# Designs tried in a protein design chat: VHH binders against o67189. Part 14

Target 1, 350 residues: o67189
Amino acid sequence: METTIFQFQKTFFTKPPKERVFVLHGEEQYLIRTFLSKLKEKYGENYTVLWGDEISEEEFYTALSETSIFGGSKEKAVVIYNFGDFLKKLGRKKKEKERLIKVLRNVKSNYVFIVYDAKLQKQELSSEPLKSVASFGGIVVANRLSKERIKQLVLKKFKEKGINVENDALEYLLQLTGYNLMELKLEVEKLIDYASEKKILTLDEVKRVAFSVSENVNVFEFVDLLLLKDYEKALKVLDSLISFGIHPLQIMKILSSYALKLYTLKRLEEKGEDLNKAMESVGIKNNFLKMKFKSYLKANSKEDLKNLILSLQRIDAFSKLYFQDTVQLLRDFLTSRLEREVVKNTSHGG

## First folded at step 4 (VHH)

Design a26 (framework vhh_etentamig_d1)
Fold by ESMFold2-Fast, scan of step 4:
Structure a26 (fold): chain B 350 residues (1-350), chain A 119 residues (1-119)
Amino acid sequence: as target 1 above (350 residues)
Amino acid sequence: EVQLLESGGGLVQPGGSLRLSCAASGFTFSSYAMSWVRQAPGKGPEWVSGISGSGGSTYYADSVKGRFTISRDNSKNTLYLQMNSLRAEDTAVYYCAKDRKLSGWFDYRGQGTLVTVSS
């Protein structure tokens, strides 16, 4: 069957479908992430993520058929990213594709969600294995929303919190984000927190608060919170990023890059180098990033940065050489930092 | 008060071996994971190796795997690093570090011990 993400989200949680395998695709990726967030909330520990570029064929088939047996037999929600890369590994052999289709057709114990990061064209949907999935499973599309619909969603969110937003402020926010729903979610949440006492949002307030000019905005918020030592919020954001399909290696890459640049800047600062010139030497040329890096340098000692670098190197080694889960290692790291802050506050008494 | 004292460094030729020691005091040694960390002059720190509190699990950075061996003697509150097949790039000050678990905070202090690999 074929349906929209709106219809699918409304029906899946109230009257679960007979179909067990679904393809999620479309232009409005935020709507898919919203569905997956609700799915994770419902399934908890029975929510499983697979990466098609990393998983072997035998591990893949096992994961689709196995159920969790904790407090009874329980079905899993199995979410698959990078399915196209998995298909490339199978190659052109007809027998391997037929096996995949048979395994997918015979899923009875779990729900399987194949997630694409873009809208699939008719040609792709008409080709195997998706052609067969459309017959025994479902194709769920997250179509692009009109600008008017996006505006209505944003207005509704503010109204639900009792906040009146000026028309000029709203229009500026929509233009600043280019009507991107993920960016709008983040900016709207910041503005709601800011406006909690005032109940009115003006253009000047939006211009001061709504600033989200950074590539990889989703990961940037996590890195920002971690480097500003808000470990509790960083843990919550990390869980959201993983639930939304952000690869752990991408998080590690960006965090490691920032940590190394910050450490280099601390070293250059000790030598008496000009901070602005030093920032440019490590590739920080944007005024927004310069402002952020100055905040990170103020919040972190040289010892803090050494410890961050060492912890990231260890997490990388444990995931690559000892097959430990990168996300769990990052959670353990954040939890240890939170525990350390509690101990510091207790021991100093101030 | 946690105290960590490294020793055993020195000048060694490429292909040679050294054994580093770390004497620990001020905490229940067997209850904590321990690590070795190194830092070459003018470069950033590098995690080298880790060992669980019991000594039952050991971990290594890819750069030293197969050449270095971490061990501990809980009866003597001492951590060791056996370094074999030393290379010029192993030249650094080596520090031992206390960690509650291998994902925790690295508490490494003191002077460290200098290892120089040169002809």
Scores: ipSAE 0.362, ipTM 0.807, lowest interface PAE 3.5, mean pLDDT 83

Design a3 (framework vhh_etentamig_d1)
Fold by ESMFold2-Fast, scan of step 4:
Structure a3 (fold): chain B 350 residues (1-350), chain A 119 residues (1-119)
Amino acid sequence: as target 1 above (350 residues)
Amino acid sequence: EVQLLESGGGLVQPGGSLRLSCAASGFTFSSYAMSWVRQAPGKGPEWVSGISGSGGSTYYADSVKGRFTISRDNSKNTLYLQMNSLRAEDTAVYYCAKDRYISGWFDYRGQGTLVTVSS
């Protein structure tokens, strides 16, 4: 079966399909995330996430066939990310690919969702194991929405809350986010909260309240906590991000970028450069980001930043070249940082 | 006091080889993982390679895998980095580092050894 994410989302929760294995791919990743959010809400403790770059073959097959122990013999929703990396670990031997296809074909107790972070090409869909999945399971595509459709979705959200948005305010919001659905959802929610009393949104208000927000706003919360050395809260936020399907590479990319900027700022400060000028030279120009980076610089020594940079590079190498679990490596890193802070605080009687 | 003394750097032509050494003292060398870290002019630090306390496990950054070999001699408290097929991009000050925690802390405080790859 081949279908769109809209049709699949509409039918899955009312009349669950006979097929048990699905590939979710497409350009509008936000639509896949909204489907998975509803899936997680429905399945609760029976919603399981697997990372293909990190899981062993044996653990993978067990996860697909096992039902929830906590809920008795209750069906699970098993969501698989980085499936392409799992396929690389299996190698090129026919026997291993045939075993994978057989296991997927024989899933009877659970629903399995193989999630791609981009639109798959026809070549990829025509190659094993996805060719076989298309025959016994389903291929679900999240096609890019037109700008007009996105505009109407945003207008509908404001209208449902009784908010009148000025045309120039709406156009500014759409352009600011580049018609990105994830960013639009976050900005629209902020603007609805702001306009709850007066029920009117002007261009001036949108400019003051709305900013282009990364698709990874929750990743920025994690990065903020980590850079402020609140490792205990960072660990809890990390677990939440992973449970909601946020890719570890997105976390690593943002964190690495911030660490390198901070390290450069420490170097410039040592050379006697003005902090404000130094921040602007590395692209930190607005007052909010300057305030945040000033806090990060205060919380972290040059040695702290060197160690963060080196640890992130090693985690990247260990996950990509040695097939170790990125999430577990991040947890180990955070736990070691937490233990270091605890030891420092208990020295000389506490 | 932890002390780390790097040596073996120098000027070498592209495609050449160098062997770096790190003499360690002030801690039980065999009980700690060790790493090589480098810093190129105008760039941040880069993790290059790591080795377990026993020497039984070795790991490399993608940029050096297949060209560099990390090793250690616990009887001499010495860490080594054999660098083959050197490239201009390998030009950096190289430091050896003690790893304090499983995944989290690199303690490097030596002066490093400069490797310059140029024709």
Scores: ipSAE 0.433, ipTM 0.829, lowest interface PAE 2.9, mean pLDDT 82

Design a4 (framework vhh_etentamig_d1)
Fold by ESMFold2-Fast, scan of step 4:
Structure a4 (fold): chain B 350 residues (1-350), chain A 119 residues (1-119)
Amino acid sequence: as target 1 above (350 residues)
Amino acid sequence: EVQLLESGGGLVQPGGSLRLSCAASGFTFSSYAMSWVRQAPGKGPEWVSGISGSGGSTYYADSVKGRFTISRDNSKNTLYLQMNSLRAEDTAVYYCAKDRYMSGWFDYRGQGTLVTVSS
């Protein structure tokens, strides 16, 4: 059988399937972990974890067939991690793989869950032993949720706690975490604890609380300040990011991506393209980010964006080819921009 | 007023060579780092090479390192780019740019010079 993690989770605990062996894979690892947590609660002492890189072949086969000593005919839930490493241990011998497939096919007393930490490709699913598992067992996929569905899940969580989150605050939180459910869970829990009395979360509050005191500063805030030409604050935020261990290459990557998108938007605007349509064509689909990009376009001329792109390329070359410190190069860049804006704001602007 | 005048572009075959020149005026040439920047049709600008005010330090983008050589003659207020082993992807309008050393602010007001590498 093939099914989604949502359908599987809904049915497994109410009307258990006849199949006994399942492969859990997918992009949304958080959903798999949620399922396994519920599984552990249900099975208790009958929940067994096997590590494919550490277990011997005989221990593996015994664990799949053995029932609980205290359960008296009660089923075990056997969860297998690093199954690929176990397969490497078996090697390419046909008889050993056939034995594995027969053992898996003949599981009758327990449920077996083979857990992968990523989405399996068609080639992997079509290769033994997973090809055979698909025939007598089940393949359960935790597909990536749409951004809209993730947004609704987050809103529901706040609403259940009586907290009204402003739309720009919500969009900021979603963008900051890259729609990562594990990160969103942690941030939402912190925000719920913080907002319990006020019952409304503003953008400023989310910015202050999201990613604790030592990590309350983020790359997107730096990029925002830089693109709005608040170079003095950008310098302070940069120093905070570096002190918190944020990698300079991550800063460069995000800043370069934004600069290139903005430059493309300037070009499309000059050709008479509709700005909203143009923004969607470069991947800017949510209202908060659209609002921000409109502000960035207003604050930056086409020449400003050309110079930003060139400066970032030069910084990248200097750090990679000449082993100069990326952070120092970024500080020098921001300082020169600050100097230029100070001169520009006088009657003797350059 | 900063003035930059690029020249030396043209049509060349892959593997060929060209030498670009930039005549600078309106500022103390030897006090500023200079860069070469290019822009291919329909693409964004690309930083190609840089040289310190004294000429003692030179820098190159990965895409041109080993093929291009930047140099300057401060007595003539002139910047040069020697381009060897030219490739189709080197086709672009080339601009010289006044650059504050290590600050990354570029000022390229020249008309540029077109380099076309025919494949």
Scores: ipSAE 0.221, ipTM 0.721, lowest interface PAE 5.1, mean pLDDT 82

Design a5 (framework vhh_etentamig_d1)
Fold by ESMFold2-Fast, scan of step 4:
Structure a5 (fold): chain B 350 residues (1-350), chain A 119 residues (1-119)
Amino acid sequence: as target 1 above (350 residues)
Amino acid sequence: EVQLLESGGGLVQPGGSLRLSCAASGFTFSSYAMSWVRQAPGKGPEWVSGISGSGGSTYYADSVKGRFTISRDNSKNTLYLQMNSLRAEDTAVYYCAKDRYFSGWFDYRGQGTLVTVSS
């Protein structure tokens, strides 16, 4: 029998099939894992996992055939990973391969699930032992889902937690992830945690949560805000970067590189060099970066850049010599810069 | 309460090596398969490697086979990823995940650790 994972999941727990051995394969591994999670919940202690690369041949056959000797028969769910590695052990043992097929065909008291981590090719499905499994058991495929089905799956997840998601918030989330189930599960999990008390998700809330953990919140945004002297926003972005797992050394490396290039450009300007040629000499060839660096040069004096370079060198030294937290040192630096800008601005306003 | 804390990321040159660690607490560590998942800038999450609860079975994405080695120390509740022959394409935030049966949701709470491979 051949069927889809959706049809199989829908019917297995309500009207158990007569077949006892199943192959689970496909592109949407998330769906296979969802089925196995429900299977584990149903069978509890009678849910058994076998690893084909670890298990001996005799242990394997015993696990498939084992039943309760005393009292009524206890049905087990036997889940097999790395079945391909088990088959390699039997590669040139024709009698053992025939034994395997016979044992699988004669499973009566248990359900056996052979799980593949990818979609099987037609050649593999038409070869033994899977060819025989297709005849007496079932082949279950987890094909890629339509956009509509993915949308319904996401809605169901929120509904199960009592969370109401606005339609524009949902559409934004789906488009942001490109309907990728792996990305969706990560984002949905974060949004469920965020909305656990309020039970409502608006577009603004999804944008805030997605922004704080998305690839758009990156080191370059932080550097841009810092070099444009928006220290309040820079502090908030720094907190987001650290929460996202961005390493402080990466932040320091990019910031130091920009500061040194800017300082070099200030020196070349003093010598009367053409700004475009100067930018190219320090590796700035992209028109977008040229525009950004022109803005940074306008916002920062030579003394500002010198002080930035020295502060970054001190932060690096202190993190190495005194075992001080680089993030805290960088926060302290930003806070002192914010205070300095306040003092500088008030000195002209009396 | 399940807690996972990743560490060991940093800046390395192409061809270099790094060892990542994940300290686990709040669950019976040896009862769960564990995985490493990464997310590169501008890309979706990618499963990198997995290890059985006993440590006897290991699995790798084709992109890292022969270069990365996953291991665990159940006495210390710690998962490891030894990364050798690093490439620019390995640049990503690396997450540790509890992966018993992979029920559609990884159980990870850590903020990850950034690995940057650049010259």
Scores: ipSAE 0.000, ipTM 0.184, lowest interface PAE 19.9, mean pLDDT 78

Design a6 (framework vhh_etentamig_d1)
Fold by ESMFold2-Fast, scan of step 4:
Structure a6 (fold): chain B 350 residues (1-350), chain A 119 residues (1-119)
Amino acid sequence: as target 1 above (350 residues)
Amino acid sequence: EVQLLESGGGLVQPGGSLRLSCAASGFTFSSYAMSWVRQAPGKGPEWVSGISGSGGSTYYADSVKGRFTISRDNSKNTLYLQMNSLRAEDTAVYYCAKDRYSLGWFDYRGQGTLVTVSS
């Protein structure tokens, strides 16, 4: 079976599927995380997490078949991360991959969820073992939501709490988070708490409350520091983001989006387009964001932005195709930028 | 001074092949990783492929893996990109880039060489 995360989440908890093994993948990782949170709530002590990079082959197969004994035979929800690393341990041998497929096909006592932190390409889904999983199990995709749909989801959250949010305040919130659902959840929760009494949320209030808490790590702060070339502070904020469990792919997504918008603005500026109109064409309509992007454009040459885009693309390729750690690659990138600034300062002074 | 000169671009039919060259001078070529970068009309730059200084390690963007081959001849200070099974979406200006500071700085890109894939 193939289905969307929305349809799967709605049906799984009301009319459980006959299939026992599922692949969860997609661009909207927050939706997968939301599903897994609900799954953990339902299964409690019978919710089990396996790490494919740490687990042995025999431990893995045992975990898929074992059930809870206390209070009678109870099924488990088995959630598998880093499945690609487990596949690397099985190696090239056709017989080992065939054993894996047979074990997955014969899961009867538990539900097994293979979780990917990105959208799988058609090539991967058409290759073993996922090709076989698609035949006897399910492929569940968390497709990217449109900006309009994200806006409506955010509005619905405020409306459910009886909070009236100004259009400009909402647009500010959406633009600053880059329509990132994980960041939006945190900021919306904070804003709901703030507006609990008066039930009204203005632009000035969102500006004051959103992103204002020092202890609340924010991907936007990291992106801001990096684009302003404060690489030393950016490294410190990156460590904080990782410590608070922010996914590296979310950092990469927001940073890549900003870099591409800035590059597009440089090109439109070269063609003589009005900067304000150019900013609106790439979705930057809020005056505060316009000021921030003007600062980023001033701090970065066209060549700086080209090199940033290329470096981010190489980090993405190295993490996805060559299984290198995204966080370490991003640290290496920041360190190289910091070293370049030191070289400029030393050479210029002489 | 660092100089990089790209060549070998041209008009090619879908499914065809081209070999790009980059002549490097002004630095110890074998001591630096090199990359190929492209920019399609109306789009941002895209990293295509990279090769270590010795040539022992090669890396590719997902969009070109299995179709393109990066190589180098350190005795001639020359970088190559063999492009097979070309598609319309491969149409771009291709640039040779010196890779400095590991994953950080792509410097001294030349004028580029235009590849047009069309019937």
Scores: ipSAE 0.203, ipTM 0.704, lowest interface PAE 5.9, mean pLDDT 82

Design a7 (framework vhh_etentamig_d1)
Fold by ESMFold2-Fast, scan of step 4:
Structure a7 (fold): chain B 350 residues (1-350), chain A 119 residues (1-119)
Amino acid sequence: as target 1 above (350 residues)
Amino acid sequence: EVQLLESGGGLVQPGGSLRLSCAASGFTFSSYAMSWVRQAPGKGPEWVSGISGSGGSTYYADSVKGRFTISRDNSKNTLYLQMNSLRAEDTAVYYCAKDRYYSGWFDYRGQGTLVTVSS
């Protein structure tokens, strides 16, 4: 059967499936590791790891069929890594693959988990032996999570430690890490340690503690500085983003999205629509983002936003159609904005 | 004070042509890149085309490339947009904009000229 890692983890430990062989694959490797950690806790000494590149064929088949001999006939959880390397040992002979499939199909005493370190392509899943495993066992996929689900996972980790995190602090953390589960794990662990006595995390505390290499290359910081008209700091952050390999197209896409949303909000504001409802209509539902967008609206006139949109469209055209460097065009844009601010600040006195 | 006066808009059939003009004053025209920008009813502004101060380089949005031609006459302080093979989606108010070659500032204070493409 085919299912997601979340559904599988939820049901396996409460109402174990009748299927005995499972393939675990997917983009969110962290979720697979989380499942395997719980599995190891449950099975203890009956948790067995096999390395396909090291194990012999006979040892492999024995491990799949044998139950624990130390405390009687108890089922094992058998976890197989590098299964592809084991398949190479069997060679391309049809009979060897048929034997493997038969052994896997006849697992009745143990649970077997074949773990891949990446998302399997349809070709691999439709080829033997995985094609047969899908028929008598299960294929469990750890797909990339939605932003909402990632947010809930982070909240759960803080709640488990009795820590209350402010909504704006949480949203800052999520934006800072770009919703990356591995980075979030590291930052959340630091924040839990920091807040072990206080049991509360504010935005200011998260900003101080969650200072990482990621913050220096955060595209959202660049957009924030630009929309707040801190062009000098925006130039420095842009240089950092490029130095750490952030694609210019990613910067342009986020900035363009924000500019268009802000322009729409200015238009709706002119129509007399409620600002909070208007923000929700363009996808700004979180209080932290609403606060940020209110600041951007305050810092930018409708004319400022029109000029930003037009400048970004021009930069896009120059980079795509005329092979101009997007980063240089962004620097030129920021520099021209700085020149305008200098003229404004020094205009008094002639 | 920068002044830009657009003209030449009107009603045209799909597949037809129009030539827009922009009379500029209040700045050294030949020293600035110029752009055409448009705004369709109910939509945000769209950059359409740009030309260098000398007229030696021209640039177009992908949506108009091959159909529109930007040009300028520095002796008359006038910017032009020749629009061919017009489509219903080209319906918009067209604005002339002062732009520096690498500028992040579009200074357009004209009333614009309305182009309506319909049968």
Scores: ipSAE 0.283, ipTM 0.759, lowest interface PAE 4.7, mean pLDDT 82

